# VHH binders against Profilin-1 (pfn-1), part 64

Target 1, 132 residues: Profilin-1 (pfn-1), of Caenorhabditis elegans (q9xw16)
Amino acid sequence: MSGWNAYIDTMTAAAPSIKRCAIVGAADGSVWARTEADNVFKASEEELKTFVALFNDVTQVPAKGADIEGVHYVVPRTEESLIFGKKENTGFFAVKTKSAVLIAVYEGPNEVAAQVRKAVESMQTYLNNAGY
Short names: E, the ipSAE of ESMFold2; O, the ipSAE of OpenDDE; V2, 0.75 times the mean of E and O plus 0.25 times the DockQ between their complexes.

## First folded at step 7 (VHH)

Design w81 (framework vhh_6fv0_2)
Fold by ESMFold2-Fast, scan of step 7:
Structure w81 (fold): chain B 132 residues (1-132), chain A 124 residues (1-124)
Amino acid sequence: as target 1 above (132 residues)
Amino acid sequence: QVQLQESGGGLVQPGGSLRLSCAASGFTFSTYDMYWVRQAPEKGLEWVSTISYSGSNTYYKDSVKGRFTVSRDNAKNTLYLQMNSLKPEDAAQYYCAKEYDILTGYFPGEYDYRGQGTQVTVSS
């Protein structure tokens, strides 16, 4: 297979509790790959453009939260290249690489969140080392 | 059984310095963000500083930036607040607080536990 879908498959295999995910361009939020069909990542192009712009100043994000797929998430804190959020039993982890932003939405308890974060950060490291 | 014990408060003159300590036990200290909060007489609780679990990220209330420095020693389970150039408005009971950890542990400004505090008095 060619294209970015192979990386989506790798992340979902590593953390099966990822409900939906996407890889988008860091500059414009353009979708490079996303989960489809019953697991379709539903964020609009406008929402993704707004979301990736949050990485220009992550320190402002906890005050406002973040919207993904029309769902407002509380963002308790950020790291330089990581935004994560929580709403009830759902959450997300988003990481920025040189050229991309990886977004994974999950459902489940604390152990699930830890597994998803690890999968997303491992892919971030891989893509940065590959020049993305 | 989570325990937080603050120390290092006292009476200083304006422009003086104090170093506060918080001894933590009953949880894996190195995996939690820690907070310093304060309460002056007749005032509500006020956030002062945050330090990430690794010590890599620190955040400060605007009025204390450049004067206060938060740090931690994960090997000793101890949180510190170095306070320089103290002002009368800094006088308060100072508390350390542990981040809320239930489910994912990611709730803004939420504390599981807070110690009994240490008093800081700045005389004119």
Scores: ipSAE 0.000, ipTM 0.139, lowest interface PAE 12.1, mean pLDDT 81

Design w82 (framework vhh_6fv0_2)
Fold by ESMFold2-Fast, scan of step 7:
Structure w82 (fold): chain B 132 residues (1-132), chain A 125 residues (1-125)
Amino acid sequence: as target 1 above (132 residues)
Amino acid sequence: QVQLQESGGGLVQPGGSLRLSCAASGFTFSTYDMYWVRQAPEKGLEWVSTISYSGSNTYYKDSVKGRFTVSRDNAKNTLYLQMNSLKPEDAAQYYCAKDYDILSGYFETPEYDYRGQGTQVTVSS
């Protein structure tokens, strides 16, 4: 027995500096799973719908930035299926799969950021290979 | 050059306690998340606990929740695992680890790139 929460558990075990994370539908931003309790992911449905639409043209994102949990992040650059943002000692990585978007919000220095990116991209590869 | 040195293992009876330590050098300890992993005879490497670089976020394997506590002292470059209410199933070689890659599939134990020689924990009546 496993559900989408098992993927959240795997990502947070792989990169414990992830403060909050979620797996959402790529088409509509609907939440499939998210961190809860002390680490609850707080983005609204409307914000997530707007966020996943950014993947329709990632080249426009650096000019606008991105909003997650009511926080505006500067997006220094994007890659085809990757948006990442920075704000002081915090940041996020978001990757798109065939049917999902994985979002991880973290806190920490560059070494932590690299670890979070690796965890998110590893999960992206796994889900794409699984048909998601 | 990364160096990790575990200590504090030993023989304990069921219900007993041990405190493991991991002395780290060769990297800026305070900027890395750290892990405890274990390997029992006849079993693969198993993740036990994680702690964020600052110590503010901790995670545990379900079977050790409430019994084990991970902590760190960034001023001393040392990672700790307090183990209470030890069970025979906890007997294993315990390692601290600095970094790792997750294996394919979410049911698999993460592979760790950096770990020390480990410290043996034996639980017997």
Scores: ipSAE 0.006, ipTM 0.342, lowest interface PAE 9.5, mean pLDDT 82

Design w83 (framework vhh_6fv0_2)
Fold by ESMFold2-Fast, scan of step 7:
Structure w83 (fold): chain B 132 residues (1-132), chain A 125 residues (1-125)
Amino acid sequence: as target 1 above (132 residues)
Amino acid sequence: QVQLQESGGGLVQPGGSLRLSCAASGFTFSTYDMYWVRQAPEKGLEWVSTISYSGSNTYYKDSVKGRFTVSRDNAKNTLYLQMNSLKPEDAAQYYCAADYDILTGYFDSSEYDYRGQGTQVTVSS
């Protein structure tokens, strides 16, 4: 099967506190791979299109927040290719590569958030080096 | 002051078993995912296993799957690695690790900056 599913597996192995994740196209939010079955990433195509467009100007995102899977997240700050958010006991990290956006949703305290970020940023580096 | 102290290594024959322990202090152990990593002589550091903060999710390097079992006791701040059916290729210095960002409690992250001193595993007949 497709190589993209292996990247999902790699990220969840590196940070098991990830509940759901996906790799989507940076231009249109089209899904390349996502977690499946009981952990299926449920963002709609239209929501993902809106979400990836946030990377066109990340400096505006903290003022308005971000929506993933119908949940509105507070975004405390952004970096050039990173958007992250928190909503009570849930959070996410999203990073942009040349061609893709990686999104990981997790549950748990701030301590597990650091490991989720590490997993997502490691994959971002790998995919950029692979030309994606 | 974060500390990780590994123990339980030793010499074992192929097919034998060892149980490694990692005693953690200086941070809220129960809120962190933990890792076992290893380094064989003249080789780089290899990830071996991960366990979630609650113990509910475990992940393994393909070559150890079915032979190694990671577990934790959050009441005792201790991480374990049960190693069965040991092979010569498993011989290495074994380290436990936690994420460095524990120091700030913020969303920033880094690699395994407070590995302990490690515990040596030797597999030979």
Scores: ipSAE 0.006, ipTM 0.240, lowest interface PAE 11.2, mean pLDDT 80

Design w84 (framework vhh_6fv0_2)
Fold by ESMFold2-Fast, scan of step 7:
Structure w84 (fold): chain B 132 residues (1-132), chain A 125 residues (1-125)
Amino acid sequence: as target 1 above (132 residues)
Amino acid sequence: QVQLQESGGGLVQPGGSLRLSCAASGFTFSTYDMYWVRQAPEKGLEWVSTISYSGSNTYYKDSVKGRFTVSRDNAKNTLYLQMNSLKPEDAAQYYCATDYDILTGYFSGPEYDYRGQGTQVTVSS
């Protein structure tokens, strides 16, 4: 794999129900890679800075929810280094590594949500092992 | 299969109280987080409260904090929502939900895992 876009391609190939995704810096929300063209991940830099700051205390997130691409998601619970949200037939999984946050937005029923979570967590493990 | 049965709704005056119950079966209740979600025609589906599997952690929608209390009895497989100081904007069909995914062993949020008929809460003078 070369460049950060290859990791985006790997995640979307592993879970075709991912509609848009991004890899951003954990410290500042700066975009390292994202889906482009017809699947552009549209979150602003300001929104992403706010979003990655949620990982400073994930226990506060279920009470407030989370915003991605201007869409407010219900966050029913969090785990250490994992925030996920739901809104009707749309959802997201976001995981934190040492240096990055991976965000995947998907559409579909519970079965595809499970596949998306596996793809995101597999990439999280890979990046942590690579020192990111 | 997962079954959730809500009860305890009714008509109450503003400022009144109701206690909702949710009887759960078909899964190991004590190992899953539980949720209360409500649906009002004008607002859409809203998350209200979360309680962790052990009961140690509770979370609430900002507009219900201090008025609603979620609790659970793992020995009875029952989830509760105590609602005090009810306001007209609390009127909705209330559902309990779980993040259990029976088929794949994964979990999803309350908007996909609300199961059961719900219980109607009406707040009117």
Scores: ipSAE 0.000, ipTM 0.187, lowest interface PAE 10.6, mean pLDDT 80

Design w85 (framework vhh_6fv0_2)
Fold by ESMFold2-Fast, scan of step 7:
Structure w85 (fold): chain B 132 residues (1-132), chain A 125 residues (1-125)
Amino acid sequence: as target 1 above (132 residues)
Amino acid sequence: QVQLQESGGGLVQPGGSLRLSCAASGFTFSTYDMYWVRQAPEKGLEWVSTISYSGSNTYYKDSVKGRFTVSRDNAKNTLYLQMNSLKPEDAAQYYCAKDLDWLTGYYSGTEFDYRGQGTQVTVSS
């Protein structure tokens, strides 16, 4: 693909229940690509810097939760490279690759959450295989 | 048991219109994203369009954008594809799908991963 926007386009086409998403640098939270216009991902780079630092020790995250786009999410549990949160009918999945963090915010029931998780984890695998 | 039944295909002249339907049963239709894919003679399976569970988000293959409109009626468990300004290159067997492998199904997928006979669209002058 020619640029990082192509990965956002692929992920949203495969999981259109993603409301907003972004690909950010794992080291600093810098935005590489994000949804725009009516679906603009609104997190500041300061918030994203704090968020990606959570991957330094994911085991501490459930006790504190996580903030994305100024919204505080309850994080029920984490996996080695996965942080996910829930707030009523809204949630997010965030996965870390070698050099990036993918964040997808969605709204919907558990069936929708499962589809979003599948898309995010598939992209994580793809990017890791591509050397990112 | 998941069942998907497509209908509405037929023969149309270039520039004509058709409306495809997909009747869903065996699952809670209103909580799943849905997909339209197609396969033309001697071509691979192509993703055409996607619609979110609520109908709020839709996406289209570049070559059909502005001509095709996907929609759904969750009360009737039915998915639709309105096809306007049909071109010869749109002629294909059209399938609806409940789950799309994003790596292979987004652009080209395995036709055997889809259930049902599909509905045939023919465009001729």
Scores: ipSAE 0.329, ipTM 0.697, lowest interface PAE 2.5, mean pLDDT 85

Design w86 (framework vhh_6fv0_2)
Fold by ESMFold2-Fast, scan of step 7:
Structure w86 (fold): chain B 132 residues (1-132), chain A 125 residues (1-125)
Amino acid sequence: as target 1 above (132 residues)
Amino acid sequence: QVQLQESGGGLVQPGGSLRLSCAASGFTFSTYDMYWVRQAPEKGLEWVSTISYSGSNTYYKDSVKGRFTVSRDNAKNTLYLQMNSLKPEDAAQYYCAKDYDSLLGYFDSPEFDYRGQGTQVTVSS
């Protein structure tokens, strides 16, 4: 497998309800890896810079929500290294590691959301332990 | 009470085919991603395939890709695994499962919540 794409493949295999996902730099939102082709993660560089900056103070996020791929999500609450959003039957989970932010967009009911969260948090733990 | 009942295993020659079924009850089948896992003699439990709750997304272990096809019928609460071009390495007890460890692939130690007895697949040489 090529670099960071192996982690994308593993995460989507663990939670196939993930429709699109990416691994981006925590400092600037630069894309390290993302889903491509029919499952391309569409967020622009400008949107990703804005998004990763939300981790500078997650307490502000529920009041404003978050935008990913041009879609505005309601963010019901945050944790120190976790932002997640909902819009009807779609949603996302984003977690910050030492140097990266993982973003996974999914579709499905609450049972599916719980599985996606587990996959994202497990990848967060793995990458932190790997020094990222 | 979650129940999963596997069937369709048997003895087959190398290169042969089998179709496994899993009848699910006790939960809302259509809202869960489902999995096929197997345990070969002297080995731990291994993930084989995943299918999303809607049936739109499927994933496979690299060694079975192109040979196995997972599908589901949500109206019948049934999960299937079509196995073609079977190899001796595929011989195992096969189980269906509704939950799995999100660390699958990182620790090579999947965790599952399943209630089936499994169905035995033997590939004769």
Scores: ipSAE 0.006, ipTM 0.301, lowest interface PAE 11.1, mean pLDDT 82

Design w87 (framework vhh_6fv0_2)
Fold by ESMFold2-Fast, scan of step 7:
Structure w87 (fold): chain B 132 residues (1-132), chain A 124 residues (1-124)
Amino acid sequence: as target 1 above (132 residues)
Amino acid sequence: QVQLQESGGGLVQPGGSLRLSCAASGFTFSTYDMYWVRQAPEKGLEWVSTISYSGSNTYYKDSVKGRFTVSRDNAKNTLYLQMNSLKPEDAAQYYCAKDYDWLTDYLNPEFDYRGQGTQVTVSS
């Protein structure tokens, strides 16, 4: 096992509204760990490479939106290390650490989104403090 | 004001069963993931189970899998924990929680909203 799978398990236990998630390299979008089987995170290598490059200038993202798993999301705003999007009853939170990007796709109303954001940001803080 | 009130604890023999309840008020219960956590007298807080806002996704601590079942009734704003095949190591004060972040301090997790708790004692 990679070891990184334990963090995926931790995130989904902390926020069970997460349907699919992944931890990828910030430089290239390479997958370190992701949900599998019935909850498989389906993004291609090319899509992830394109997605992590959005963190090079997050101010441009709201004008274009973002694509994850072949789904185009409206991105209402961004923060320095945070991109989030919505499409109907689905959404995502993506946060950048020093060397990783955490992506969590969820389903539910806006109140559920707050819980998913908390789990993703908690993991972001943990990984940054660990030097990742 | 967020209020959580646990009930259903008691003294039971090893192998017995108890059903815990948590009555919630002061927030939109149906839009929040909920947690059961416990603390034994000589141990730290332990996460026991999580249930999604809709009830469709559940997660459990490894030592309780197959014995405990979490459920919820969103119409009644109530969270449940069915505990079967109880063991002495399950004896603890049980709490329900709306917001629980253990990732930033995984050995001493932070709870924002938990009730008074309900005591579970397992003895011969």
Scores: ipSAE 0.006, ipTM 0.328, lowest interface PAE 9.8, mean pLDDT 82

Design w88 (framework vhh_6fv0_2)
Fold by ESMFold2-Fast, scan of step 7:
Structure w88 (fold): chain B 132 residues (1-132), chain A 125 residues (1-125)
Amino acid sequence: as target 1 above (132 residues)
Amino acid sequence: QVQLQESGGGLVQPGGSLRLSCAASGFTFSTYDMYWVRQAPEKGLEWVSTISYSGSNTYYKDSVKGRFTVSRDNAKNTLYLQMNSLKPEDAAQYYCAKDYEWLTGYFSTEEFDYRGQGTQVTVSS
């Protein structure tokens, strides 16, 4: 396969407990690639633009939480380029690269969450090294 | 202490079948996604298949799709790989793994600390 969809396929194979994911532009939240068909990532353009803007000051996020696909997540803390949240057995990890934001929504226990985080952070490292 | 022990490998003719097993201990098997990887002589480590912790989602390397089936029995802490229509290019040492780093381009066996000794698959006429 070619294009950004190959990265989505790699992430879901690395962490099959990812239910939906997307790679979006860091500046505007425009979708570069997302999971499709039965597991389509459904965030609106407005929601994605709002979400990527959270990376302008991640220290404010724990006080407000974050919305993905119309679901409000409690964000316990953030790291410089990482926002994550959990709601019962579901959660998300989002990381920022130089020009992209990767968002993965998953379902599973804490051990699975750790595997999803590793997959997302590995892709972040790869994209940064590739100049994205 | 995490332990993974593979079995079920052997010598088979092209077109034959083998069923690999991986017995897991030292961690809560049912809460981890699991992987099958392989390494042919003098080649790098290659991802073969992934299965989610519940068994609901499976993924396969393109060249094995339709021929290999991954499954798991969480009550027995065992991971399986059913291999049908085996080809010479499938010959390799097969490992199960609890953790695998593919996105960064790692293809070294030394980088995995939660991987078993493996089971050898040879395909020869």
Scores: ipSAE 0.289, ipTM 0.673, lowest interface PAE 3.3, mean pLDDT 84

Design w89 (framework vhh_6fv0_2)
Fold by ESMFold2-Fast, scan of step 7:
Structure w89 (fold): chain B 132 residues (1-132), chain A 125 residues (1-125)
Amino acid sequence: as target 1 above (132 residues)
Amino acid sequence: QVQLQESGGGLVQPGGSLRLSCAASGFTFSTYDMYWVRQAPEKGLEWVSTISYSGSNTYYKDSVKGRFTVSRDNAKNTLYLQMNSLKPEDAAQYYCAKDYDILNEYFGGEEYDYRGQGTQVTVSS
């Protein structure tokens, strides 16, 4: 997980409104890296296993929403390899690569959300090109 | 630009201890995960340990778990490896390393950006 923490730092530097984030295995939701200490990403292994399974059929997700860190998010729509959700002034973006799922939880308005999405999608592109 | 200077190696008897240091310069040390890797004379380069940029997460090769402890001092740009209960199989040239390109590093991958001569650890009775 330690080498993967550099990618966490890169995402949070690119979008400072990210409050918590993680990189997890696409097959099982195992945590490869997450934000630490005061901003620790707190999803359980069971929750993450359930969450990454959503990428098996993203078209079903808007009907039921998604749960991250015990919080239920409304998912307005999905895109290929992208699930994003909203709850009040918080939200998340999650993207799937070949081997990983990147999850970033943020707080702020839509302009902030756009920066978070860009950071997560940029990292998704990078990791896919690197073979992950 | 990047400089990594290892020290602390030496000759120790089986069961002994050594503390390795790595002084880093030429990059923002506190933003990089750091690695200890080693190479014995007729063997390939082996990953030994990783420490996250903040120092909160550490990982170890199975054969050194419980015996080695990696740590860092970001204020001093220094990486450490405390080696206890040393075994003959631990004898090697030890290098500290950073990601060649932070965005190209893979945990457990073959590519490490290591610089300098390393520090030699010899274990003999």
Scores: ipSAE 0.000, ipTM 0.129, lowest interface PAE 15.5, mean pLDDT 79

Design w90 (framework vhh_6fv0_2)
Fold by ESMFold2-Fast, scan of step 7:
Structure w90 (fold): chain B 132 residues (1-132), chain A 125 residues (1-125)
Amino acid sequence: as target 1 above (132 residues)
Amino acid sequence: QVQLQESGGGLVQPGGSLRLSCAASGFTFSTYDMYWVRQAPEKGLEWVSTISYSGSNTYYKDSVKGRFTVSRDNAKNTLYLQMNSLKPEDAAQYYCAKDYDALTEYLESGTFDYRGQGTQVTVSS
């Protein structure tokens, strides 16, 4: 057995400016794995349920933004399976697969944001290919 | 031009220590996450450690956790890897990298951009 935390470790190794991240169920926002210890991903069950529901119609998200860990992010635009946001020097990327949503919260300059996006999209590709 | 130059490798006995350095130039060092990767004889490249652009977040391969410490000096454009309690399994050519994809390395052989020429670490009696 391979635990989902191994995939969290892979993403954070590829982009260490990820401060907190999680893999959650696309249908209900249930947590499959998340960062732990001093930097635990803190989103509530209710917040995650509402967040994953945003992927039902991503075109509405830029008008209202998105909330993660009680922080409201400006969402400049979306793609069919991608929501990303920015709040000062902190941001997130969230991608949907067949049955999961990956969420990564980071901080740093544009170069760091690009690394985080690449890590999250690479994991999205892997999970889709694995049937998730 | 992006340049990365590793140094500090050598021969040590099991249980010994080495400190590796990587001098970076040709890019704004302080805005990039940095990586240490290694390649042992007859083996593929493997990721060892990463450090965020600010130095506040560090990550390690499970087998080196607690023995290796990555750090950086952004004023000097230099990346470091302090290696303690070295084991024979740590013997490898060590490289620093700017554009490493750890997921690609774990899922396939992968590629690394802006990797230096490396510094050799040998652990023997």
Scores: ipSAE 0.078, ipTM 0.495, lowest interface PAE 5.7, mean pLDDT 84

Design w91 (framework vhh_6fv0_2; at its last look DockQ between E and O 0.69; V2 from the best seeds 0.00; counts 0 for: pae E 4.6 > 2, unsure alone 64.0 < 65)
Fold by OpenDDE, look of step 8:
Structure w91 (fold): chain B 132 residues (1-132), chain A 125 residues (1-125)
Amino acid sequence: as target 1 above (132 residues)
Amino acid sequence: QVQLQESGGGLVQPGGSLRLSCAASGFTFSTYDMYWVRQAPEKGLEWVSTISYSGSNTYYKDSVKGRFTVSRDNAKNTLYLQMNSLKPEDAAQYYCAKDYDILYGSFDSPEFDYRGQGTQVTVSS
């Protein structure tokens, strides 16, 4: 969906420490939009299907971590609609909306994580208000 | 205390150039993404450009792509905006900012936790 690409661009621009983003269906992990061109979001639909299913029980995720793009991340904690992970100088934030999961993979020091989170959560709020 | 101080604004003719600077202090500058925003008279605040903490990633408003270049010197705690081929519609108060907050899923209504006093850019023949 071409319209969803605008949201990818918005998140990426708001937190340029974000390397790649994706918007996927919360139900099945289908890709609605993703970062392309210079830095393609590479997670397969099969992987994404598994990932979005983590939101069915977020309390178990810290014990097992999460995989995105073939990379395993440690998940320190979770919230009801938030899963985030870390690996060395990289990490991800994933937030769930009514119908979608927004994923942002970032690279940088710990200080940038707050900016990345704020970007995806702002988008989460907007999309929820819009009915998505 | 976080401080941001813009400079380099002025009056130029259409097609002219300016280089804005933003001196940052009170935080670890090299670990934050930084932003340029502007506000024209009787218009809302609008996003202009973003640069990653390391300077490796840059983003621009469509209307300034190819004309504006954002950069930074982390050793000097300074953010820059080179503005070439200036147009009348570029006239505005320009601000550097950090901790951007997206509103309504776009850059049309940005908010920032910290922003400087700004520097005025005027473009007139």
Scores: ipSAE 0.235, ipTM 0.624, lowest interface PAE 2.1, mean pLDDT 90
Fold by ESMFold2-Fast, scan of step 7:
Structure w91 (fold): chain B 132 residues (1-132), chain A 125 residues (1-125)
Amino acid sequence: as target 1 above (132 residues)
Amino acid sequence: QVQLQESGGGLVQPGGSLRLSCAASGFTFSTYDMYWVRQAPEKGLEWVSTISYSGSNTYYKDSVKGRFTVSRDNAKNTLYLQMNSLKPEDAAQYYCAKDYDILYGSFDSPEFDYRGQGTQVTVSS
């Protein structure tokens, strides 16, 4: 059992409409923890390395979109340390902390998206306060 | 606007069962993930169970897993908690909640945007 898996469990309990999620290293996209089994987060190491590099300049992301698990998402806008995207009824929220990036893929309506964002941002705040 | 009305609590013997209901109004119930939380007399609020908007995903506090089952009826705007094999430690005021954030602060003091008035569960022989 990994300590980081407890944070995955907390996020999915707080927002059960999260289909898949992961906590990865901000520097290299290395996976610290992810959902597994039927909910396995399937992004490759190369895709994650590319994805976390987007946080070096989030202002460029809306023009190009973002790829997660081989799916291309439209990114309508970005905020400081936040990238989010939408594709039909699926979406994601990704937030950067001092040393990590949290990625949550969800499925559902806008109300669910708001609850997922809240869960991800709450975990971001918690990890930053813990020194991560 | 948001209104949550719990019912179904009562006095039960250890090993008994109760089914709690939460009638929701003032929002589009079918588009929200929902929560059951409880507060024992000498404890803070604690998270018990979560259910996704569609009912497809459910999560439980470790101590109630296998004994409690959360479900929902989106056509009736109603959330349920079936409680089996009740233990004295389950005695508490039970609340349904919307927009609950268990990551805020400690787990002894979870944060809510909305909760109902609650229904009391007492377990005694």
Scores: ipSAE 0.514, ipTM 0.800, lowest interface PAE 1.9, mean pLDDT 86
Fold by ESMFold2, look of step 8:
Structure w91 (fold): chain B 132 residues (1-132), chain A 125 residues (1-125)
Amino acid sequence: as target 1 above (132 residues)
Amino acid sequence: QVQLQESGGGLVQPGGSLRLSCAASGFTFSTYDMYWVRQAPEKGLEWVSTISYSGSNTYYKDSVKGRFTVSRDNAKNTLYLQMNSLKPEDAAQYYCAKDYDILYGSFDSPEFDYRGQGTQVTVSS
């Protein structure tokens, strides 16, 4: 639907262990772009609104965890603009830019998680530098 | 000590084929996504292909899709790029890389954790 799909393609190419990802509005969780087809990112509008609101105070998130696509993740740590969730051999990284939240759901070992984080944070930096 | 060694480049006619190899050592190859990038003279680095750590997911730059195939053999710590139907536009120094940061940097300031020395692909007209 939008030119934002190119950024989804960039993240998945940079970190191919990403199973699904999305770019959503930081204020309301509206979906600007997401993986589609066989890898549909399927979080509900209501779930995304709740999720992006976690960035209003990330210090409280580890106590309660986070839900994405109907899956509950423990959140072992957060940073000012980053939430990391983990469940079994899967996890997510979410980062906030000026206007958006980038969410990437992945599967794999710890080394893969680090690569996913790098890809998502690189896109965060790119979008922030572009004014988003 | 992380080491990546590319090989398999050479001179080929348009429409020809080459198979590039990348021998990896000094890290647990099977737990890292791997990347092929290339650099033509007087140009910045350009992403070509990505393969996930397990080999289950592959991605290609649009201009090479259907002509190039990335693969890996985790038992041999080796990454491959089969290049078919080569065009003059494909001529470049090809590198394998353990991390990919070039998409987010400037075209004149590529940022990698590690890459090899590269192998030259030349396509005559």
Scores: ipSAE 0.225, ipTM 0.621, lowest interface PAE 4.6, mean pLDDT 86
ESMFold2 (binder alone), look of step 8: mean pLDDT 78; pTM 0.793

